# Designs tried in a protein design chat: VH-VL binders against ADP-ribosylation factor GTPase-activating protein AGD1 (AGD1). Part 13

Target 1, 225 residues: ADP-ribosylation factor GTPase-activating protein AGD1 (AGD1), of Arabidopsis thaliana (Mouse-ear cress) (q9fit8r1to225)
Amino acid sequence: MHFAKLDDSPMFRQQMQSMEESAELLRLRCLRFYKGCRKYTEGLGEGYDADIGFVNALESFGGGHNDPVCVAFGGPVMTKFTIALREIGTYKEVLRSQVEHMLSDRLLQFVNGDVHEVKEARKRFDKATITYDQAREKYLSLRKSTRLDVAATIEEDLHSARTTFEQARFHLVSALSNAESKKRFEFLEAVSGTMDAHLRFFKQGYELLHQMEPFINQVLAYAHQ
Short names: E, the ipSAE of ESMFold2; O, the ipSAE of ESMFold2 at other seeds; V2, 0.75 times the mean of E and O plus 0.25 times the DockQ between their complexes.

## First folded at step 4 (VH-VL)

Design a31 (framework fv_bepranemab)
Fold by ESMFold2-Fast, scan of step 4:
Structure a31 (fold): chain C 225 residues (1-225), chain A 119 residues (1-119), chain B 112 residues (1-112)
Amino acid sequence: as target 1 above (225 residues)
Amino acid sequence: EVQLQESGPGLVKPSETLSLTCTVSGGSISDYYIAWIRQPPGKGLEWMGTIYTSGSTNYNTAVQSRVTISVDTSKNQFSLKLSSVTAADTAVYYCARGYYDSSDAFDIWGQGTMVTVSS
Amino acid sequence: DIVMTQTPLSLSVTPGQPASISCRSSQSLLYSSGKTYLEWYLQKPGQSPQLLIYKVSNRFSGVPDRFSGSGSGTDFTLKISRVEAEDVGVYYCMQSIELPYTFGQGTKLEIK
């Protein structure tokens, strides 16, 4: 970790500010992506509702399920198509659920702020910085007229404050780096998992309809004749 | 042993986007950051921005709305893009390394690349 | 922004004579750590800038001991004890205490 090698300096503070700004930019972009995902899953849900409507229309073809016209005009064929379309609708609902739980929920977690470890590390660092600055100021103001016992206490306080500051600094940098890496990997996993969910959705739909292809061709040949 | 080398188009038309690359060779890149500094002909030095190994950036407010600095860690390359260029952007562009450990200063500079903005 | 002002803007020196360049900042460059973040750079004709001095008075590796930096707060000085032909160029002071980093306007050193 390159940041762990930094002394207390303006450059270190500037680097920390830059890292925090990058984290905030990532949070805002995740929020926009989350809103897009919500709209997409709403669209998938509406698609499922439309599928059910289409299936119900097919079941009603010819004047009703028990109607002799329905039987005469392909009731058994319509039943087979209805079952297939309901199954496809189920695949769409599974896809919607997967996108919502794997991607949308993950993005919302990224938006809701930093992990506990980062928050605690920042508090520790801020406290240590104040303590170190105060101890350093006292040490730099030390005069020849200062009592030896008082001077010794100030030097000991400075040493303790420096050690605490360095530990807090390393811990904060580590916590920030780990949090960023974890978010990056989790984001990539969520996106990749969502893409895999789409692959499975299209594959299942294709396999269902492909199984029916001979039947579809037979019905078409029969109707054509 | 760390060396920096800038490369760019030389000539850019007004309103276009300027794209420059800084290639780092030798040593580890983990302990420093890269800054871009420019120098118009016969003028002084102007800091444009800095990128850290993490990918985080700081920009000079004078160019903030037009400048983007990025890093490609797989190629050890840093890039500067400056949009909507004008004649005022004509300058020699340098990349420079700031070392975290001790000096906190720009201790290694590239050779610079001249960019002229003209129609 | 911190404004860095150099004086003089140009300087002509006989070889072997001393040279002095001043730099003033619009704000103190003293950081809470007790360190002061002022650097000096030299740009020789046709070359890239090179670091001479960092944190007011620390000579960078390979910089001759005839170069020295001094100062505190807002007033800083770069001194060359005996100017040599290779010292010709433009000298810049810079502050790195806050963003944006800013440079002085430069001081051109010429040989008489």
Scores: ipSAE 0.046, ipTM 0.560, lowest interface PAE 6.1, mean pLDDT 82

Design a33 (from e2 with heavy chain Y99W; framework fv_bepranemab)
Fold by ESMFold2-Fast, scan of step 4:
Structure a33 (fold): chain C 225 residues (1-225), chain A 120 residues (1-120), chain B 112 residues (1-112)
Amino acid sequence: as target 1 above (225 residues)
Amino acid sequence: EVQLQESGPGLVKPSETLSLTCTVSGGSISDYYIAWIRQPPGKGLEWMGTIYTSGSTNYNTAVQSRVTISVDTSKNQFSLKLSSVTAADTAVYYCARGWYDSSEYAFDIWGQGTMVTVSS
Amino acid sequence: DIVMTQTPLSLSVTPGQPASISCRSSQSLLYSSGKTYLEWYLQKPGQSPQLLIYKVSNRFSGVPDRFSGSGSGTDFTLKISRVEAEDVGVYYCMQSIELPYTFGQGTKLEIK
């Protein structure tokens, strides 16, 4: 986008206001989503703790050496189940860590409305606007009786101020556009990465349980006797 | 040469969402903004909203609660969605562009327009 | 919102005669830059609107010299020095100084 030929205009002001309002809406929505992601990550952590509790309870039920219940079910099979369930818990913890890394950490960055570059561009634009307004006011006050040397200086000051204003305007628009583009790209990457983490989690879980299928069938067959 | 072309359903049922697309050909969409303007049969022009290259938007207050304008840069397309339509939304819908870098006017190129009728 | 009012709403002109259309805004269209954001559009029968005049008096590329715009503040005029058959259509004034952008009701120009 090039704005080198633009003067100050209602259309430009309208565009700038729209861009700033859009950025603020994006920030607020990202903040809300971040809070939702934190609840999800907390839930995953609680789920992992519950899984450990379940596995520990199952292991305690087995009792150990000479326990009639354990012996009746075949201690080695129960041990395999316990190990598999602990492994699944590990996969859940990896998922929690990935979600935290991919969503929560990144979304926190989106909560920041302004970045250093945007703030500096705004500062430069504000200063350039004031300088340009002052130069324009002096130019408009020129009279037929104004000395030629003074008039020439005022014209040169106006030209210089206009150039600085146009440059500052372009940099501000560019900074705002780049900030929005970066946030959208990072958001999509974060969501996609999170979905990939879930795919990985379910695949690993399925593969582990599939390997356990013979032992599951052994226990079920025994129970049906 | 840049051209704009609207497309969408000719008929929409009351209370549904109207979805229109404006396809840009012959140039890059990065150098201009796109607006949507509608014209009910036999009546005048009404500006609905504008979208800038940044993706930010300005909407007419009369429709702002129902209207959404978006851009898909990968397809060179702009879309207008208008929810909860009524017979009053029956109109020809135009997309129009304005340049940033050297223009001092709101709309220099207009699409051909697409007629939308809201009825059961 | 800024209200744009056009007069007359319709006029019939003999070919070669002049035509004049007035547009009044409810508020000044003068911006702090000294520029006035008033445009004129023509919609020929069965066609899309096309830009004729921008910033009160500037003819858009390809617009014949017989079209001229004038005015300041809240009162504007579009003049056609010698109307031709191809000038038939509805003329709209528009302001872009404030959102929402608003159009006049339109003036239908017909040939006698």
Scores: ipSAE 0.278, ipTM 0.714, lowest interface PAE 3.6, mean pLDDT 82

Design a35 (from e2 with heavy chain Y100F; framework fv_bepranemab)
Fold by ESMFold2-Fast, scan of step 4:
Structure a35 (fold): chain C 225 residues (1-225), chain A 120 residues (1-120), chain B 112 residues (1-112)
Amino acid sequence: as target 1 above (225 residues)
Amino acid sequence: EVQLQESGPGLVKPSETLSLTCTVSGGSISDYYIAWIRQPPGKGLEWMGTIYTSGSTNYNTAVQSRVTISVDTSKNQFSLKLSSVTAADTAVYYCARGYFDSSEYAFDIWGQGTMVTVSS
Amino acid sequence: DIVMTQTPLSLSVTPGQPASISCRSSQSLLYSSGKTYLEWYLQKPGQSPQLLIYKVSNRFSGVPDRFSGSGSGTDFTLKISRVEAEDVGVYYCMQSIELPYTFGQGTKLEIK
């Protein structure tokens, strides 16, 4: 096995350092994206509220036979228009919910879950590295004049520190490799899912407005007579 | 045998971005890391940066603000981009590989190098 | 940054005679593992650099045994026991113990 047999070296530690830095940079970028999406979903929610307010105002205007403009064409057309506009608002709320679901359940989990595993593995590796370095320093300082009981203790400490270091090394490499392999998929999934939600929103909105086109034309034709 | 081959433009104008590609053949890049080293005419070697198969990088602080190294594992290709070039960036650019799991030496195989001249 | 200083900057040697190149680092290249991360590279005229020696004294695969490296801490030497025509080129020492990796300024070996 490649990773189980890796010896400690400056090049190995340099690679691990760069991997952790890359993972942290990606986490910060995902967090910034998440915050931007939260602001966007807040805007969509405000837009939905405004749309409902507009529809309610339109219904109030069209509800009375006292308005001479509405009398000639009647309630059926006005009713169709208000129902359609309310449905468009509902589609906007569905879009908001879909985007928010992506942020909460996918992107935010990636930011919190995967980075935490890497940070924990790095902390264990750093501690094991310090311990192993100290044990090696003591071992390399051993002389023929060193007391046998002291030398035996130093050798035992080195063996223990090496075992712990090897385990921490393997776990860190595994954590970093797993994080890297998931980076592209999580980000692409979040972006692609958001674009798909917009596509579906615009398709639904277009379809509903397209169905209203004959009624819009009829009202416009009447107004120009 | 594994070979590294640099490619890119021979002439770049001042203030533009230099873009070079290193293609690895004869083996998978999964066990390697790639560095870019340059050599101005008549001068010594300067390490610019290293990229690991994970995509993470280490850069020389002297060029860190202008240099970007990237990897495309599906094509076995590595790229170097150096922005805002000046005449001081005129050099032969090499890519070189090291084995991640050997940890014994930095660079065992070098590309042939590609000459880049920065001139108006 | 670790500074690598080579001496001499150039030397001319009669074929069959020995050559010696020195390299000094501004900081110790000894790693906590007990290993020292100093390498020697050769760049023949018109060619890319090639690895000769790693970790002070280990000859890379295919490198002739007339090449030997020695040293410790901050003071290192590359020796060629009997120079051949194919040994002409520029020799560079390099440290890889910390970033940025740094090279000596190079030593040009010429045949008389």
Scores: ipSAE 0.329, ipTM 0.747, lowest interface PAE 3.2, mean pLDDT 82

Design a37 (from e2 with heavy chain S103Y; framework fv_bepranemab; at its last look DockQ between E and O 0.73; V2 from the best seeds 0.00; counts 0 for: pae E 6.8 > 2)
Fold by ESMFold2-Fast, scan of step 4:
Structure a37 (fold): chain C 225 residues (1-225), chain A 120 residues (1-120), chain B 112 residues (1-112)
Amino acid sequence: as target 1 above (225 residues)
Amino acid sequence: EVQLQESGPGLVKPSETLSLTCTVSGGSISDYYIAWIRQPPGKGLEWMGTIYTSGSTNYNTAVQSRVTISVDTSKNQFSLKLSSVTAADTAVYYCARGYYDSYEYAFDIWGQGTMVTVSS
Amino acid sequence: DIVMTQTPLSLSVTPGQPASISCRSSQSLLYSSGKTYLEWYLQKPGQSPQLLIYKVSNRFSGVPDRFSGSGSGTDFTLKISRVEAEDVGVYYCMQSIELPYTFGQGTKLEIK
């Protein structure tokens, strides 16, 4: 990651290749993790659908609010239960959305954006290197049998090739450094955000049910007479 | 001023994993990359692999399937793990550094070396 | 892999006399930049290797001027103009142009 002089050497290129291989390994691991995240969010979505199904079944049993059957089986409490269960389902959908945004979307962007940029930068660098090598070889042969106009063209071609090579080298180093510097922090933030989302989900669920506790206890006490 | 020092178990049983540590003192490891080189008794030098501060590695194909080199910047340490060892892995193991600022030479400072014997 | 071959594998020199060690690579060590990535290391008895020469002919910091390197392409030579007692040890050439890095077999220098 440290390229103080940006010189072209075998050791420099060996380091670049190592970094590129690490970036590819990171891409594959992120892709596998992304698949796991997608499966998890799909499961949360199915859970939400099941929750709504359960609430609808409970609502149907009573025939609706103020129905005689609902009233006979504790109508106001039954209504409170269905409302609470619908709200819990909503919390689950919020969790699903947050996990999708914090993990899946970010992982997919990192895989498609940042890692791909390294590969493209490498291709440009390799092309620029070949062009520069060819131009340098022509320049080194100039003094054997060269006319002024031909020499001027070869010199200009060498200058152009060197400039392109220097730009491609800088761009590759920048792309590799960016990929490495982000590899720890972006994923840690995404995972921490996901953990916070779960904490929020369970806290909201607990608080809602805790508020219902007096009603639950009243119904249980009545049923045990 | 910059010094490298290897440490390890000295004796390892065949089929086990060898674990070595290289500790850097007198300078920031962020300025260097580190290689592991070994020398079997009475024989020459063999490069095993190089690690950069980023954690990226280059390995000798002869040991690539068995070797792992890692870095811990918070401890100023590099480590080498070599799995499924045999008597052929008996050697003095050195860590050596290269300096990012120059790339003029591969290795300028070497540790003292640590002898590892693979025997039952 | 690039194979590095040293000759001789051992030599004995009277103090004050010159010594010469040859190193041959199986392929050119010339990089596209015009630089050649050939290094020489000395391992004194019971000690770690130390860098003597880099890029064929450049002496590393603190290396006495009696040491000199020369060569190009695939053929390289390390010369000691006046061998001293502290020069005893095994000399290794190494290439760093391609992975894996490879060393010569080593040349043992002894005093008569």
Scores: ipSAE 0.385, ipTM 0.793, lowest interface PAE 2.7, mean pLDDT 83
Fold by ESMFold2 at other seeds, look of step 5:
Structure a37 (fold): chain C 225 residues (1-225), chain A 120 residues (1-120), chain B 112 residues (1-112)
Amino acid sequence: as target 1 above (225 residues)
Amino acid sequence: EVQLQESGPGLVKPSETLSLTCTVSGGSISDYYIAWIRQPPGKGLEWMGTIYTSGSTNYNTAVQSRVTISVDTSKNQFSLKLSSVTAADTAVYYCARGYYDSYEYAFDIWGQGTMVTVSS
Amino acid sequence: DIVMTQTPLSLSVTPGQPASISCRSSQSLLYSSGKTYLEWYLQKPGQSPQLLIYKVSNRFSGVPDRFSGSGSGTDFTLKISRVEAEDVGVYYCMQSIELPYTFGQGTKLEIK
């Protein structure tokens, strides 16, 4: 169980504090991981741009009507190579997008959303606790001689403060439970999906280049004459 | 019925790490939390820390820089590690349980205890 | 840290006679809920501690009704109405209102 008993007690508050500290440690790890993920996806994007630039340069090198450089490279076979290199570049852009969607976005949601809500719920709980403690102190100071209208106001304030305190307590429990439930399943799925995205990227690249292997061999055989 | 049993080496050299295991039998580990409490020979009891099934912990500030408590739910085991031990850490070490569905009392079941001596 | 002070540290009692053990805390053990978090444990010779009393006055399951607890704020008492031979051991009070949890020094009860 996330919480076995919801009644307010020293043990309940000690358990909440322990869970909040655990969530903060995980937030810091997720933030570091998110930064690494962003750097990786930026690198993939820069790599894609470089791939396109390389292919453009290769095409320009072999371009032109009746161009002897194009003929020296095996003509139409070299055109197939530049087309294949462009397609591999698009596979890299797909990989970049998949890593960003499946991993980066989920890490950021945990850091900025789920743990933020825990922190806000704690602030509300602390404020409600102070208000409730103050209202209880006023109530405990009542005497038999206290005016009936003053005593009624103090009792009403105590009831209102208790209600607010219990609402804030249950909200904090809910925020902690939500953060705990996301830790294991969400990140495991995201990392596994990222690995699958890499598998498909290399598989697509291999299959494309495998189709080019006969043409590669033709060019190599021609070059060794 | 739930039973707790401490185990580990009875002798540890100064400056090394003391490592103990609390094995739980006869019940579900998910229903309770575990504390480690120690007792130097002929002296009183000292609470060292508590671990919840979530893996979250609370430690006694007197030892928190040296203590780590962990849980392996697949083995129904809890562990205590205390680094940089001295002769002052010689004690009987107990694990004790608190039950999740009641915050009425702290520790209702205790293990038999295991003696750990820190000596050169 | 809350300091728990027990008196006496040792007592010898004739079987069948009453016994009383006092425990004082350095701070109030009264929680905002109105509950007070003071527990009593007995450690019999060669055994682990066992829970006797929780929240000042509630007997744990299986504890004989000759054991009773009382007190409030910072001053608490465990009473045994008729001491028996099986009651021999060291009695500890403990507070569970704040970390670190702390025990009294212990009161050794012996039979005369």
Scores: ipSAE 0.159, ipTM 0.646, lowest interface PAE 6.0, mean pLDDT 85
Fold by ESMFold2, look of step 5:
Structure a37 (fold): chain C 225 residues (1-225), chain A 120 residues (1-120), chain B 112 residues (1-112)
Amino acid sequence: as target 1 above (225 residues)
Amino acid sequence: EVQLQESGPGLVKPSETLSLTCTVSGGSISDYYIAWIRQPPGKGLEWMGTIYTSGSTNYNTAVQSRVTISVDTSKNQFSLKLSSVTAADTAVYYCARGYYDSYEYAFDIWGQGTMVTVSS
Amino acid sequence: DIVMTQTPLSLSVTPGQPASISCRSSQSLLYSSGKTYLEWYLQKPGQSPQLLIYKVSNRFSGVPDRFSGSGSGTDFTLKISRVEAEDVGVYYCMQSIELPYTFGQGTKLEIK
């Protein structure tokens, strides 16, 4: 259990502080990881652009204009190669998109969303705590001789401050529990999904190139005649 | 019946890391929190830190730069590591159970304690 | 840090006579819930500490009723109505209201 007892107590607040410190340390690690992931996906995108440039150059060479000897000797087979290389490029773009969605976006949500919510909930809890403490002090200072309208106002303020304090306390607990749940479950799922995306990318690439092996052998046999 | 047992080397050289384990028997590790408390020879008690079921920790500010408390749930063990030790760290080291449901922050079960001497 | 001050630091008592140990904190141990977080422990010779009293006045299971705790705010007292030979050892008070948890210096109880 994330919290052994939800009643407001020294232990409850000490446990909350411990969880907040743990979340902040993980936020810093996630931010560094996110920056690495962003650089990686940008590299994949640049790699895709380079793949397209290479394929375009190969198309021009293999079936190009103003070079009838190259067209006659390599054009039809080069078309098969350029089609295959374009398809591999699409696999790379799918990989880039999957890594961004599965990992980069989720890391950013944790850093900017979930931990931010914890910080805001802490601020609201601290403010509500001060207000509640002050209202309790006023209530405990009441005398039997206190005017009835003043006493009624102090009692109403205490009730409102207590309600706000309990709401802020529960919201902070909820934000901390959400952050703990996400870091234990969604981090592992995201990394595993990213690894699976790489597996599928390499398998599809291998299968496509393996199917090109007869055309590769055909060109080699023709070149040796 | 829950029992706690401290173990580790009785001698540690200055500037090295003191490493102790607390083994729990006769109960579930998920039902309580573990604190490390030390007692220099002939002196009083000093709380060093507490580890909660979640793995989160609170440390005494006097030692927080040097102390790490952790848990190995597969072995039913808690550990204490104290780096850069000096003769001032010579003490009997206790692990103790904090039990929120009954006594909140009271330490109701203590281990036997293990003496650690820091000397060359 | 909350400083816990015990008096006396040493106490010699004839068996069968009462004993009283004082513990004072540098800050109130009263929490906003109305609960007060003060504990008493006994460390018998050659043994680890054992819990006697929690939250000022509640006896831990198995503690004889000759032990009683009282006090409020910053001033607390542990009383033994009739000291027995098994009561020898060092008595510690501890506050658990804020980190770091802190103990008193200890009061050594001996039999005359």
Scores: ipSAE 0.037, ipTM 0.617, lowest interface PAE 6.8, mean pLDDT 85
ESMFold2 (binder alone), look of step 5: mean pLDDT 92; pTM 0.948

Design a46 (framework fv_bepranemab)
Fold by ESMFold2-Fast, scan of step 4:
Structure a46 (fold): chain C 225 residues (1-225), chain A 121 residues (1-121), chain B 112 residues (1-112)
Amino acid sequence: as target 1 above (225 residues)
Amino acid sequence: EVQLQESGPGLVKPSETLSLTCTVSGGSISDYYIAWIRQPPGKGLEWMGTIYTSGSTNYNTAVQSRVTISVDTSKNQFSLKLSSVTAADTAVYYCARGLYYDSSEYAFDIWGQGTMVTVSS
Amino acid sequence: DIVMTQTPLSLSVTPGQPASISCRSSQSLLYSSGKTYLEWYLQKPGQSPQLLIYKVSNRFSGVPDRFSGSGSGTDFTLKISRVEAEDVGVYYCMQSIELPYTFGQGTKLEIK
């Protein structure tokens, strides 16, 4: 957000309202995205369960490398296939965990209320506002006939209350801006980290299957003879 | 975008109580003070009174015995009551706000559109 | 009560020419804080008053720079450097140094 002409109270109020509206829109969009991420991680979990089911079925059919049926169908190569499929399932579980913690958990933070620093700045601002209101009310009730020592005290109180109010206002704006910047940085880091996790997942899967290519070719050649 | 809107009866009988409401929209009532100012037809402006967020009031000495200003923060409304009205109370009545939260203090920056009150004789 | 007196009560100005309105208070508007509580308001025909100038010389947001306020103590002036058609209306000075707040009787500005 830009804070042009922050010294004008009408403009300050406009900027604060704009920031609050933007924060709420961001929260709603993050909630929608969070729901999408939950569906994705659920899908990855179901995929992992399906993979294990397939591997178990394949192992049960073969009965291990000493089973006559398994031996007839290339036992040791079949064993390597089941091991590879289990490892791929493990890679999927790692990816699911990474997406859940790196992206979904981060997005949930956007849905939660203000960070501690913002909450404290709001409390200070509210207190300073009340104090300033009271001091201004007393000041405006002063008459030229009011005793000089009483008038002087009220003027000093007004000056102090205004200074405290201006400081609290500045701190609140700063806290809000810092919180927004931090959320944007964390969001971009989470998304980038998730893409890196996918790259790592496909790389590991490729490397595993590439090393198995000779055994895949063996089974294909056997089936073709 | 704070807006002020006055409402009330356009006609009041002599000796009765005039009751007007100022409704605030587009912002919080707690950030400012509100005043009532009136203008008789063809004449100048006369300040009637001011109410602060604390509920404390100040009134023009000319009407002090007859005027009461109140605030209802839950409805974002300010009310003016003027008792024992006469033809001299015929005027357009305005509500206006002032802000505390500026280095340049001023009395009134936003005014309502005004509501005409005629005291029939 | 502080009495605010404006002069002239009315003036007619050719478009593009300057205009000057005076306001005198029955007692000083300077408070011990060093601040002077004098404001100027404009009421266009059929409309509500609007704030032009506060604390003698400070222009309110959105007010064109052709408007300027000056003065001290009990003698104040509002100047319009180049009067435009939209400037037609009644101008009021007001004091807020003590209660009750009081307005001048108004100055009607018309285009020739």
Scores: ipSAE 0.000, ipTM 0.385, lowest interface PAE 20.2, mean pLDDT 78

